# Ledger of designs, part 4: VHH binders against Oxidoreductase NAD-binding domain-containing protein 1 (Oxnad1)

Target 1, 295 residues: Oxidoreductase NAD-binding domain-containing protein 1 (Oxnad1), of Mus musculus (Mouse) (q8ve38)
Amino acid sequence: AVCTQAASWGLKASTLRHLTLASIIKSRRKTDHLERTASVLRREVMAAAKVCEITHESPSVKSLRLLVADKDFSFKAGQWVDFFIPGVSVVGGFSICSSPQRLERDRIIELAVKYADHPPAVWVHNKCTLDSEVALRVGGEFFFDPQPTDAPRNLILIAGGVGINPLLSILRHSADLHRDHADKGRSYEIGTVKLFYSAKNTSELLFKKDILDLVHEFPEKISCSFHVTKQTAQISAELKPYVTDGRITEKEIRDHISAETLFYVCGPPPMTDFFSKHLESCHVPKEHICFEKWW
Below, E stands for the ipSAE of ESMFold2; O stands for the ipSAE of OpenDDE; V2 stands for 0.75 times the mean of E and O plus 0.25 times the DockQ between their complexes.

## First folded at step 1 (VHH)

Design h29 (framework vhh_8h63_2; at its last look DockQ between E and O 0.02; V2 from the best seeds 0.00; counts 0 for: pae O 14.1 > 2, placed apart)
Fold by ESMFold2-Fast, scan of step 1:
Parts: structure tokens; C-alpha cells; sequence
Structure h29 (fold): chain B 295 residues (1-295), chain A 124 residues (1-124)
């Protein structure tokens, strides 16, 4: 056996280039929130927040409602927070699932955290109590913030797993705008919103009741399609009209392509990459496709 | 009735190449994630390669760089191109299928359907 590193001077540069590429690929797989989002814009405000309510959305997902007294703290629907925990060196990253109007009215934001063997998630599930204090900083470029002078746009939201969190914020914000418009026309008109939300089964679909409450409140403006790939249990009568067996198809998404339609895709990387590539292949402009990956 | 039928197995010399194929029928192939698992005598079944309905691929460390998974949706066929074969690659190779899932949380146990297998034997 010949020592390859000593014998192959002509191959050392190609080996080093290959090792550099492998290091770049490995670096891209880092799950640390601050490192992964280092280039993403943050708001300057660092705000103190206090846990005022704790509920379970599912056996594996815990919802926190946080009181944020600082009036300079604000966000756009779809944005997330850097989550700083006293005594925990790792900074969490969690999408806000409540609407901007909820913050303006009640000074409350809502986060939904899936259990993971990661220090911020472990703290939320095992250590967090009422009146626990944290610090928050808003970030993210994945948001829906229509202006009064903007032409009405239709929204297609495509969610997988915990990617529902920022899309629920967008859906709730859209409902708030429709409510404001219906209330004596005090808001500008926006287009329709349709949510496609995929999970293995109905028990893994988060916020089903909240989503359906909005569909029932605005049946001409808000719609949803839940997709389940491995449903074994019987689907309840109230969910059946909204559930499709199988994946979200390219054909279903293509049926919604128009010049007035914006696409928001949020979920695991294979899903976001798949739909972003498909929409681009259908000649949807890049500025009409917003996506965010959650690991 | 969903069916997966493997073919292309056989005897090959160490360092050689072989392509195994899987013909799928009885379901909408384009909507399914596909995979290749193998089982050597006295060992547990191991998922060696996966391909989503969207074309994303996964490989076990034992075969990465040597094996290539691909699919032909027009022919409802899954392929595994095996290069630089080693005696330890000797196994029964099984075609596997599951409803499309974007390859999140993909493990051997996530597959619902398997073929009967095709034997690959690598001589030293």
C-alpha cells in the first residue's frame, strides 16, 4: 500500500479543492440558528418578553404566548424571532404564528415549538413556566405586508410540518385585513388566500381548528386543503371536506398560477426546493415566489 | 394491485459494475418516493439509496460515491447503477415504495411496499 498523500503531488491541489467543497457542504448543514441565518436582516430592537400562557397544540408541540411590553417591538406576518434564554448559551429561532394585529392590540406574540433534543426546545418543553423571561429580536425576509396602493394579490400558501407556523401568521393577518375591510371599509381590499398543508396524518396537522374557523368566517376569501400521505385512523366528519389523500400535486398548484398570484412555501428543504423549482419551470416570476426552509 | 418487480441481478467480479431495475405497476409511480434496500445473509435490511418523487436523492455512507439511484417516470422504472462493486455489496436488493413525502424523516421503516428482490453476488 502506497501512501497517497506523499506520492501524489499532482493530485494534492484537486484533493484540497475537493476537501474545501466538502467543508462548505458540511458547513451548510449546521443547524445553529444564528449561523444558518447570519446573512438575514434583523430589526434593531431587542425586547424583553414574559411567558403569559402555555398550551399544547399537539403532544409534541407546545405553544407559548409572550407579553412584549416594548412598544417599539413590531413584526410583519411571516417573520421569526431570535429567542434568547437566560442561562442557555444556544439561541433559538422560532416563527411567530400570531398576527401583527394581535401584538398591536394585546402586546402578545405566539410561538409554537416542536420538541427536539436542542437546548432552546428542551427549555420550552421542560423548564419554561408562567412568568419566565426571555429576550426577543425580530428577523426574516419571508413575510406578507401589502400596502394600500398595491394591486390586490391572490396568495397560495404551501406548508409542510412546522412550516405552518409563519404561514398561519400570514393567514391570520389576511383574515385581519378582510375583517377591517368588512368593518365599514376601513382597510384596502386584498385577494383570496388558499392554504395547502401537508402532513403524514391529521393528528400531525397543527392549528386545524384555528384554520377552519378562518375558512368559515371568510368562505369566499379563505380556503384550505389538508393533505395526508399515511392516514390510518378515521377522519372526523368536520375535517373530511378539507382532507385530500396523498401529496400536494404540481397540477393542483399549476391551476392557481396567474399574474396576480403570490406563492409562499414553507417546510423542510426537499419540499421548498421541489415547489420553488416547479413554479420557476412554469415561468412564475422569482419575485412572486417566497420560500423559507425549516429543518 | 401495487407490484414492484426487480431485475438485473447476477454475478459480477470485484471492481465491476451492474445496474438493477425495478418495474412498478398498479399505482401512480410519479407520486411515490422510491428506494433500494439490501439484505446480506445474517444481517438486517439496510436502506442504501432513496429518490423522492421530486428527484431528491439520499445515499447510505457505505455506497455514497459508488451507487447512483435514478427513475424514469415515463417507463415507471427505478434504477440503481452500482460501480466499483466490493464483495461486501453481495446481498438481495429490494425495490421499495412509499407515498410521496418530500423525503423528510426517511428511514427504511418508512417504506410501505417492497418487491421480492434480486440477488447481486460480487466475487473477489
Amino acid sequence: as target 1 above (295 residues)
Amino acid sequence: ELQLVESGGGLVQAGGSLTVSCAASGFTFDDYDMGWSRQAPGKERELVAGISYGGSTYYADTVKGRFTISRDNAKNTLYLQMNSLKPEDTAMYYCAARPGSYLYDLTESEYDYWGQGTQVTVSG
Scores: ipSAE 0.013, ipTM 0.408, lowest interface PAE 7.3, mean pLDDT 83
Fold by ESMFold2, look of step 2:
Structure h29 (fold): chain B 295 residues (1-295), chain A 124 residues (1-124)
Amino acid sequence: as target 1 above (295 residues)
Amino acid sequence: ELQLVESGGGLVQAGGSLTVSCAASGFTFDDYDMGWSRQAPGKERELVAGISYGGSTYYADTVKGRFTISRDNAKNTLYLQMNSLKPEDTAMYYCAARPGSYLYDLTESEYDYWGQGTQVTVSG
């Protein structure tokens, strides 16, 4: 029950998932009916949101910051939203890349949307303006939500492309947990977290500064490795210590296998298929491997 | 130097089968994504099938269920098994390669290296 099995994302998958999902935090059939019903009811309610900031993360990726005033709106790190746009009949599905704590403090969630010839993505890139209004509904079984009684866990996050989005949410949540433990004596003590993030080149690594800021804040607890497969331009001095030429290797991942390690994999289907099979061949329990594909 | 050499093309009747092969040399075959594209006279090049360095496959809608891409890393060879061939499958078939990356959608037709092609002609 430690990891939720990966799920397809997209318009058809989100519709079917909403009807069949037991709860946003549970996938066990032994779960109490009241817990499942309460969680399902909350997820059936749409929350209004307003665009309060638009930034370019890359030439092809825009980030939206959304103000969600509804205090009942919540999510788990790694989840996505159904994204309802007035005047657009196709419902978007976008992973949340901000942390749950950011929502609690500021009522903000952040989405990073890659351009695609798909109506919600076109709207985000071509029509969205400040104060644009949308509606959101949380979904997804890919998340990290440790409870006070859970065993301490180390995390290995394996990202490719915009698959970084739900993993950045998990990474930020992990940093929040480290801060809370250090500052307030919070009951859950998270272990180490390492992010393996592949891109074609350093220009296509999203959120580099945000990721490195977290590494620098918790250098003995949070680490990252950027893997570039088609780098031709010079790599800046600040990035160079973190960059490896080539793909993420099986050996690098094997070094992190242990009974207390959870694996979160998100990226193109070839990547998620490859790493899930590799980890299974190394006898990592299925419940310690969580993956989500992006299309 | 990197080389891709296609073979196995020819004339076949509609409904027939044909296997084309691509012999690769001059690079670490295991580390590359491979693909087959085709170009009919007067038409744009179309990615027909792709296979990642990890073995995941892609097929264009026009060939799904009829074509099978495979690779033999021990022999540095890429294959395309083409069944139930139609006259519209007539084209020059090109072997393609790019450095392996988890990050490319296999549906993307942009490849770095191309062979000279092998002609497949379907009559009937």
Scores: ipSAE 0.000, ipTM 0.289, lowest interface PAE 11.2, mean pLDDT 81
Fold by OpenDDE, look of step 2:
Structure h29 (fold): chain B 295 residues (1-295), chain A 124 residues (1-124)
Amino acid sequence: as target 1 above (295 residues)
Amino acid sequence: ELQLVESGGGLVQAGGSLTVSCAASGFTFDDYDMGWSRQAPGKERELVAGISYGGSTYYADTVKGRFTISRDNAKNTLYLQMNSLKPEDTAMYYCAARPGSYLYDLTESEYDYWGQGTQVTVSG
């Protein structure tokens, strides 16, 4: 009588610890440049570019000069580029701050990139070297591209912080138009251009020298007003005539309203909204108000 | 490549004078703000003098009236004339450069490019 002791293997109920998948609330990834600009017009041309110069424009801003050999690559003053970096999955969006004519002449474009916790910006600041290669695609609807047959226009450029980049492109383009008109007589006749540029302090005013050089080259056609909101350091004698302590005022902008004047506004969203609304309230036609919110 | 090469350092007696120079190459010198900083043993680096691309100058209070910063754009050279030297002026002196976009904040100690330095020693 072989007592088969039925070993009752007590199935220990493995408490399926419901690993509550803590939904890592993926912090809403700040919409990638491509997502933010998905509806914005882009050129089809993708061009290789090589970094040929790197300059610190401020403690937080680096400028890149890039050689773009592809002759089919072109842009309008005020546009930006999709910035494709090998080995970086995130595409950057950076405004071009050089003129279209500079590209035609020298095959160079210039970008000024502010440091940010954004992979492309981090790459520019920490990893980019001379001869680094990237790919570029032009996009954006914020631009100034007058045709020779167009009526002369005055420009008021209102910049805040890094919002100067596309406006500098427009300013440089305006200077090129002045030069071309003087030399060839067949180019678009541009009116006066005035830049209002605001930053925290003079150190944060980008491209001050380049701007002043254009003012000095075209004293009757190009002018600038720098506005600083938190200046503590002594302002140099060279800059002092162009610097105002305080914000750009509504009155300063209103004084330049005319039927022939186009307004370009680029800066922090509150600034852009403020001046856009102000201009609208002054009955400036919407088609004469161009604005881009810099993020 | 941007290069800054300091020279002219040495041993000088208290009350004496010395001129240090910085030869700049690899960039458009005329478009840059230039400066001199110094670092004494066990101390932090301090801005001594700055000169804008346009020729505006700044001096630290410790050297004001004794030191003169100047530039020769034709020679791509920066100078610091140091007069009435004191033992406390003993330091490694560094030439510094930053793009002209930093213009008008000459009190800022932040520069983008630095030389290897030249030693200035003032004996009491």
Scores: ipSAE 0.000, ipTM 0.241, lowest interface PAE 14.1, mean pLDDT 88
ESMFold2 (binder alone), look of step 2: mean pLDDT 84; pTM 0.845

Design h3 (framework vhh_8h63_2)
Fold by ESMFold2-Fast, scan of step 1:
Structure h3 (fold): chain B 295 residues (1-295), chain A 124 residues (1-124)
Amino acid sequence: as target 1 above (295 residues)
Amino acid sequence: ELQLVESGGGLVQAGGSLTVSCAASGSIFSEYAMGWSRQAPGKERELVAGIYSGGSTYYADTVKGRFTISRDNAKNTLYLQMNSLKPEDTAMYYCAKDLTEYYDSSGWYEFDYWGQGTQVTVSG
């Protein structure tokens, strides 16, 4: 497998003029998903989708399960969608956090949307209901799609904040491939996956149960390390073995460098630039470093 | 708690160059990610450049190709070399510590260890 050079699919306006003008500029910049990602590859298919389940992953993050009946609609683990809302002129951009096999089996994709003061996120949090209809188009060059004849590769996933969303898709896809392999002769072998996931505290770590369920199902193939930078509350006994106080360090990542290892980095631009450049400075080939900046 | 002291600001003509510096007190400077943010009157703070403990750098798109961040761990000093300055670069420049919280490039999050700042004014 070759790691695609992930394109930055979002960059934020860095300078604002006046408080009222600043608010307008922020909203416009955050809602300009199509402009920010104009050069990023899209699939041709535009598919109708219906909201079939709504849950809260955290107080600020709402998860949508979308039924996509169009069988020509497909994606690779790590990709995102253009999110078209009837009556809303602003197009959203959201990473798919479910696996490709979930779509093949159930015709369902999962999106997780953090509250933000811009029209697509406001719509998801305030107006979206069961049976709401949207249109979707797949995009993105940040993905993991190993082929049967590929040599097994180990994955190191580095997530910050909501950058967990596409990396959870990759993690879930890896688990799917391990289940297929366990069926004997159904699938090919892939390497191990280790997730490094950083947030300020444990309450801001998304999908903890889903991640740990995969670790417990495949303890020799899937592992994780949660990093918290400003934890003040007590950490539960269940999480404590998986939580490290402090930042993800260059040394921790360097310990995983090998010819067989692919790196996927998704998070805020400073984090993403830091780790991708550190890996390049350690002579990791560029094709083995995939990164995506979320905004 | 680390004390940060910025210096080197001043008045400069459009197209000119200027270097600002940040002196940090304390023995742990080499272990911290450091950065530069700026704020013009009536505008939000913007993170313009960062340098991590291993030497990797980050630049905002507004300054990429024009600004260079560097550090001298022996002197506990952070530098920002600013080339091809534009009137839009006029701002108070602040030394920032602890980019390890993974703040976004917009500078919306406030870092705990801001200095007093150094004013850069570009005429044009």
Scores: ipSAE 0.000, ipTM 0.200, lowest interface PAE 10.5, mean pLDDT 80

Design h32 (framework vhh_8h63_2)
Fold by ESMFold2-Fast, scan of step 1:
Structure h32 (fold): chain B 295 residues (1-295), chain A 124 residues (1-124)
Amino acid sequence: as target 1 above (295 residues)
Amino acid sequence: ELQLVESGGGLVQAGGSLTVSCAASGFTFSSYAMGWSRQAPGKERELVAGITSGGSTYYADTVKGRFTISRDNAKNTLYLQMNSLKPEDTAMYYCVAGSEWDYGLDLPEDYDYWGQGTQVTVSG
C-alpha cells in the first residue's frame, strides 16, 4: 500500500517539522470555516497527517487518503476535520468519508474535495502531492455511533452533491458493523440502511462503485437510489437499475417513516431545509432527524 | 417553482455605470448562494461575482475592483453594481442560485438555477 511506504519515510521527524509550519493566520472572510463553525465542538487532538494517495472521483472532485500516525486521533462516522495547510492562512473544512474502522486498522482517513477558487481547495487541486503534510482536528455533531444496548434502528440517508461525504462514512460504518455481526460475535445487530443520493448527472455522483459494492455485499441490509436532475448523456447499463430521473420526492421519503427509523440529511441548504421541514411536518421526532448543511 | 427575474440591462458608454437586479421567488432566498454569470456570443459562461448566504463575496479577476455584488434578504433581491464598464463587458448577464460549500461557489456549473438573463451592451 502506498501508505506503508509513507510511514517508513521517517514520519516522526517530518511531523515535528510540519507542526512548526502549521501556524494559522486568521482569515478575513465572513464565511471562513473556523468562524462559521466557532460554536461546534472539536476534539482536543491536533494531529499531523501525510498524503499517501490521490485519486479523482469526478472531473471536479479529488480524493485524498491521509495517514494519521497519532493513535489518540479518532472520529465518529459523519464527522469532519479542520484542515490546516502549512503556508496557507485559510483553514479548510472537509467531511471524512471513510469509516472509523479504516482509521483503527490502517491509520487512514479519506477526504473528497471539490474544486473551488478558495485557498484550501486550490491547494488540494493544484499544489498537493504524495507526502504533503497537513494538520487535522476533528469536529462536528452530525454522526452515527450506535451502542450495543441501543435498539436496532433503520437509517435513511439523504445526500446532495458533496453532502455524500459524511453519509458515505455512515454507510461504510454500517457495513463494517454488519461484517462484524456476520463474523459471529464481534458486533450487535443494526437495522437496514437506504441511501438517496441526488446530483445533476451521473458524472457528479461520487463513489458510485464503492456504494454499489456495499449494496451487492449486503443486499438485504443496504440499498440505494441515485437521482439525477439534469442528465443529458446516456446512463451506463450497470447504473440504470439504480438511477431515477428527477428529484428525490417527499412521497419516497414518507414511505420510510416509522418509530424505528433515523433520518440523516446532508447537502446544500435548500435540500437540507426542505427535507428537515417535511419530516417535522410528518411528526417525526426532532431527535430522529439529523442534518448538516455545507456552506 | 424557483424563479429568478433579471432587470436593469441596457446600452451604456465605455467608462459608464449600470446596476442590474434580480428578483427571486419560490424558495428561501436567505439560505442560497447567489451569483452573476455572463455569456458573450460564441464564448463560454463566466462567473463574474458570487455571494454566499453569509455575505462572503467572490469576483472574477476581469471585474475585481469595478463590480460590486450585494443581496437584500428582506426584499429577496440580488444586485450587481458595474462601474468603469468596458466593451469587453458586453454580454447577457444571468442571475444564478445554488448550493454552498465551505470554499464557496466560484464556477458557473456550481449553480443549479439560472434566470433568463438581461443584456448589457457597452459601446465605445
Scores: ipSAE 0.011, ipTM 0.273, lowest interface PAE 9.4, mean pLDDT 82

Design h33 (framework vhh_8h63_2)
Fold by ESMFold2-Fast, scan of step 1:
Structure h33 (fold): chain B 295 residues (1-295), chain A 123 residues (1-123)
Amino acid sequence: as target 1 above (295 residues)
Amino acid sequence: ELQLVESGGGLVQAGGSLTVSCAASGFTFSSYAMGWSRQAPGKERELVAGITSGGSTYYADTVKGRFTISRDNAKNTLYLQMNSLKPEDTAMYYCARVRYSSGWYKGTYFDYWGQGTQVTVSG
């Protein structure tokens, strides 16, 4: 079972400097999420949702909390939604970054949307207000949904940019399962989770406080390593112990290869292709490597 | 108030051409995908053409190569240019605004419709 889905939000800004006019026009065309994911399974439920909170995770990333009253609407940690906007013909594709338990308890999902010149992203950043209504349909084959009869597995999560979104959902789901287990053994035991998260600088690392809160709550079960490739500003004292200069290396990932380990890779295509290929070259079974391309 | 008003329908001979228009008011026309649907007597309503806010177009196989959808955002007007008309094209033609879409095939939800303009092709 390979956990893969491809959803592209466009090219890096630096890449545009070297393109022909025709290529620039082509890369600026609306990316049709539905066309790119036409073969990917969807749940049958199409649910109405209402925006109940809007926050910024960074200058370029806006977070939405959506109230989904329809009890038949459900998802697995790591899945995304088709995002239908009244008056917008282009359908958005956004990974859910909250946990399934948050939906079950509060009827809320969280999406984090990076600004892009695509109509759904433009709508989220420029038109969306509290009480705005949208329709949602769950899709995706990139998920973590352990069953009580499954052997415990360790997770290695490798995130780049907004690829953190579905991995944060998986991380939050793992934390929920650890809380349930601690609270009178309500859940079966699962393994450890380590997150590797790369961005240009610390300001582009999303959800730092949320991630570190989970690390501090479950220090024996959850750990993280932030990687920055172009840090120019001083790193805060609180964040410094978790930050490494430079790229996530093959050596660091290789040290975690075992029969009990599952790998989840999500980020820009170059990063996703690099790590999935490296893991395959190290003879990690296909069913132990899940990857999804964003951007 | 939100309105879509179709015009330009009429009687035309087989092989002829006709342009129908739709004047939109009461909303930001340039922000919406728009479509043309038709319904012939005793048949289901069929989506024949669509155009996104960015100008990307869709055509049903029945009209592809013969019909051209276009928009003039400055005039808040949607057009359907119909060439090489056939008796089978005889129908009431409706202008519609797209609420949301999972693609033009099977997943387009229209939230507002005009009253229609009749196109009759003899032959």
Scores: ipSAE 0.000, ipTM 0.129, lowest interface PAE 16.5, mean pLDDT 82

Design h38 (framework vhh_8h63_2)
Fold by ESMFold2-Fast, scan of step 1:
Order: C-alpha cells, then sequence, then structure tokens
Structure h38 (fold): chain B 295 residues (1-295), chain A 123 residues (1-123)
C-alpha cells in the first residue's frame, strides 16, 4: 500500500530502492551528524520526500519545502530529520522549521539549510532542484508538545543564528494552538511565548517577516526581541521597535523566570552553554530548561 | 491526559472469533498512534498490532493473517478483530496510545495504557 501510494504520487521506484536504510548502513560511512547524534532516539519511519519549493531566506540560507506523502511520518515541534540523499553517502541533519499542523494539513515540512562545505549542504545549495527526491527520518528530544490537560506554560525561546530553525517550529506550533483556542472556543490553552533572537546584523536574522506576522496576529500572546551584535547598516523602520543593540543579557532573561516558564535555547555552543548555566544558577529546574546546540 | 478503556473480552472456543474494542477520551484521538499488546501469565508483554495516525498497520508474526486492527476516528474507538483463535492467544489484552511513535515494534514506546480486557481461548 505504501509502495502503491508512492507510485501514484509520482515517486520513482529507483529512488526508493536506493534510499533503503539497509543500503545506507551497508555504505559503512559515518558522518559528523550520525556520530554526534548516535545516542539520540529516532522514529522508525523512513519516508520518501519530494522537493516542491525552493526559496532563499538569506544569501547563505536556502529553504526547502518537502512533500511527505507517507501519513505515518510525523514530528513534534523542535525536532530534526536525518536527510538521506540518493548517491550521497554523507547523511545530513536539519531541524524542521515548519509546524506539525502544516504537515498534518498539507503533508509539507520546511527545512532551512545554511551553506557549508559539507556534502548535504553542498547538495542543497548546488544540486537540489524542484522534484528532487530524498528520504527523511525524524529524531531529536528538543521539542514542545503540550497536551490539553497540561497546565498552561509560558515559553522563553532563545535563538542564535540558525538555531532559530527549531525554535521557529515551536513558535509556529504555539501560534497554531492559539488559533485553535480562539477559533474553536476550546478549553485548551497555552501561555505566552517570547522569542529572543540574536545575530550579527539584521540581514542575518532569518524569518523576520514570518516572526513579526505572528507577533502582529497575537500581540498579547507572542512577542519578540531581536538582538544585533555588529550592526553597521541602518535598521528599517519596521524592525526598529524590535531590535536591541548588543547581546541578549542574563538580566533580560532573569526577568522572565517563574514556576510556569519553560526555556528553550538553541544556537552556537558558547551561547547555549552560557544561558543553560545561567538558568541553572538561578535555580530553574532542569526539566524547565531544554537546549540544543546547532551543528 | 488520554484515557483508554477496553471492552469485549471473554471466553471463546479454539477456532472461534472475538472483537475487542478500546474507547479513548481526553484528547484528539485521530492524532494518536494506537496499539494492542497482550500479556499471558509467566510471559513477557508483546505488541500484537499497531495502527498509525495515518492508517498504516503493523502485526506481530504470531497473529499476522488472523488479527485485524482498525480505528473509527469519529467514535474515538480502536478495534482488534481476532479470527482463528488458538489457546496460545489467551492473555490480558491492553490498548495503548502514543502521539508519534519511535518504534513500530516496541510496546515500550507507548505512554498511555488501558486497564486491559481478558481473552480466554478454550482448548
Amino acid sequence: as target 1 above (295 residues)
Amino acid sequence: ELQLVESGGGLVQAGGSLTVSCAASGSIFSEYAMGWSRQAPGKERELVAGIYSGGSTYYADTVKGRFTISRDNAKNTLYLQMNSLKPEDTAMYYCAAQRGLYSYKSWNEYDYWGQGTQVTVSG
């Protein structure tokens, strides 16, 4: 039934055969992603996916929209995929930046890939085209998946560089839940979300329009603070109210500490280590601090 | 919090048929992968059948071709149709649920469980 479904959706049998897990394992190739995440739990499903849209989020970051017809493929907001490319022995690791509801509604996930001299990133930037086929497997323990009976929690999201990718998934998921609550009058409620997002300058802040659209849709529930560390160009009038010069400080984060608050930190190791240690020193419970280092 | 309640167990003769059902409440049923596990006295718990939110099914080799798992999302109910029953199928049958499975084959991946319904096959 899966093979019949894949064929009806125009997926190539040769691509599916090439992307079998056994064939990939038999290559005996280890990558930094597979080695680094060897102890991290994966979902059993290996799903075929087809590239249906390609955009540039910045000069160095390319976004892919992937159609995943396999209905057993699912993920929690904040998780990533093992990215298997036919003919490429190195397996990529990329965070999903779209929401779980986007996958349920449209069978689409979104990935944003920064250019790097690493075979999967080179393939995305130089060889990937519309209708290119890949295989995906979900992994990761960095996620936000509240249940209707859970007590509402406030979220503080701290992002640096491409660490925005899984946090955007969490932000978009939170927005989806707020829409469900508002539109359906459901008793299911989540708390507020505030995003702190740091980059060198405003041009390196990814998804600015998408983030601000959510802030404007839910001004009482979603807020953001952009931080720029080496801004030299003039900041646009639209961004100026949301931009602060300098790093995200521990004092700003400390103002948000409460028993109802969950912290999600994703970015370069120095940033991630700094905030994780700071939150622990402020006696925030370990189960209220979730972090992931981008790699 | 998802709640699961099994029903339909009972005594049946070898070669007979029985359907057990599981009623779910407290969450959106259609978002959950569902499964049936069983445990006989002195034996390990085994996952006998699973059905993903998208409808794909899994069956243990011990029951493949005899058991059919199905779901009715409108009624928030999971079913296990058991045909050609054997004395070895005698067990307590448990309904299980998990939002997003990490493994098709492991009962350990399911977080939500019912209290069970007893199936006894005479023979």
Scores: ipSAE 0.000, ipTM 0.114, lowest interface PAE 19.3, mean pLDDT 82

Design h41 (framework vhh_8h63_2)
Fold by ESMFold2-Fast, scan of step 1:
Structure h41 (fold): chain B 295 residues (1-295), chain A 124 residues (1-124)
Amino acid sequence: as target 1 above (295 residues)
Amino acid sequence: ELQLVESGGGLVQAGGSLTVSCAASGSIFSEYAMGWSRQAPGKERELVAGIYSGGSTYYADTVKGRFTISRDNAKNTLYLQMNSLKPEDTAMYYCARTEIYVDTSGKTYVFDYWGQGTQVTVSG
């Protein structure tokens, strides 16, 4: 018989990992997420997720909070998900911007999706509602996961536009580790973290309050510098101390180069290529430079 | 609701060619990735070919270079052109589409829409 109705639902999650056409068949477009990331390692777990909160972070970006009940689902700060939408044959790719500890405690991850004429982004912006159901699989090699035996490292995070998403995950994870060390004595030491975050104007800087809350909680461990390249509106008094007019400069970044410093760069290809190549030209070891491009 | 109806199977001599087709109804055909799976007696079902709505294709190593998958979105029809057929290609051939469904408890299901199949027998 042809299986065409709800009574036909009965296949297991293990079948999804082994036999799905969506995971095997590549899009004809070279910018397709599965095609672009075909060589990138994925975790085995395919997990169900439900949309439990939707917010508007900017005119072009929506944030989703997803409840992931599957206890085997986990990720490292900076990783992304394959985003499988029922009835949509194109698979989305979105960085997780929440921390691993948030998932461990609350079974929640957060994604922030910029509007694009790409089917998964269109679905998020035009069709997604509370209790919408999706499937997720973790991937990515851009992450910060320090081990207890590691020497403390200082982090420099360089973000542009929606490239803030995986860097916010790293920032939040760093804050979680500082909190555990200070309050519980159960965590190992990590170094300082400084975020450089560039956008056209302050309204396109995502998660400003969340970032500043972390700066205020750990003023000796966490710092930030917001950069705006085309600001026309007045900047609020609260943001003014943290905002610089103009680009993030090579000189500012060079001042942070040391043997103990790790660099994470995420944003549009021109920005990520510029800073990663500049750091290499300054003889920063390749193992100390992590970068990821978001198209 | 989706209905998949396969046709074009039959008996063919080793080294011969055969085209099977699948007529799809009940949903927007052009939106979905589709494929062909086969199952011989005593063996597990295998995905032999798949095609995205835009034309990108997948082929199992067992059939690569011999089989060609294609789709006609205007006719809501999927095709599998089988060349240089071997006795080991003898199987029931099923038209398939895969969807991912998440239920209200958060559990993920993989839902395969299958046709009733068409028998291909290769003598040799």
Scores: ipSAE 0.000, ipTM 0.203, lowest interface PAE 14.7, mean pLDDT 79

Design h44 (framework vhh_8h63_2)
Fold by ESMFold2-Fast, scan of step 1:
Structure h44 (fold): chain B 295 residues (1-295), chain A 124 residues (1-124)
Amino acid sequence: as target 1 above (295 residues)
Amino acid sequence: ELQLVESGGGLVQAGGSLTVSCAASGSIFSEYAMGWSRQAPGKERELVAGIYSGGSTYYADTVKGRFTISRDNAKNTLYLQMNSLKPEDTAMYYCATYEFTYDEGSGSYTLQYWGQGTQVTVSG
């Protein structure tokens, strides 16, 4: 699998003063998920999905669990969906944060959606209810899908903000593979996984309990480091061993570079640009670096 | 904590050039994505140029091809080279850090550590 930056980024204009209709259409296309990802490969299947659970991961982030009965619907850890809402002309783009095995076992995928005034996010936060129905199509080139004959590889996952979503999918998939190795006596070895996850403060770190549950289940195989840049509140005793004040440094990442290591970087452009350039300067092969920008 | 001081503004004729600078102190400058925002009379403040920690740049459509953002990490200084200046470029220019968040097909930005600004006035 070749790691590829999936989307061209665009910035939200503060105000419109004087635009022609053509300029307005052009501006919409630049910020539309389908336009931004037009060159990215999609899977063939378009599947109906029904909302079966709604929770909040933070005050600004709502999690949806979607039942996908269509058995031909499948994805690789790290991929996203085109999110089609009946009656909404704008198509959403959301990374799947659950594992492929969760879909195989329960026919469920999980999406986590940050509040915004963009129509799909408004629908998720203001109109979506239990039993709401949507249509989904899988896309994306940012994924981890090791085969049994592959040499074992260590993973370094670098997440910022909502970039945790596809990396949590990869982390959960890695945990599933470790369980398979332990339970099924698989003949292939599975490498270690370390997550670096940066946010402004601990309240903005999503899925802390889910991540730490995996660390505690596989302490020799899964580890994490939470980084906070503007923490003012006291850090709880449970989180303190895993939290570092300040940004993720190039030195911390460099200490993990080896011929057997794969890097997955997902977050805002400043972070993805910083780490992708740093890894290239350290002579990491391009096929060992996968990055995706999420705004 | 990063502290920012802008300088280099002034009065220039339309078609002219000007470089504004931002001196940074406090935190490690090279770790920050940096940008230039401006506010013209009667308008909202807007981001016109950005440079990421990795060196990649962004420009607003109104300034693309005319403005160049650069950084000198050894001197903790951010620059905006402005060419082919227009009266519409008249504004107070602010140096800031910024972060992007993904919200459903649209990027947004948050600006922090704004300085006092430097005034650029372009006469016609």
Scores: ipSAE 0.000, ipTM 0.146, lowest interface PAE 15.6, mean pLDDT 79

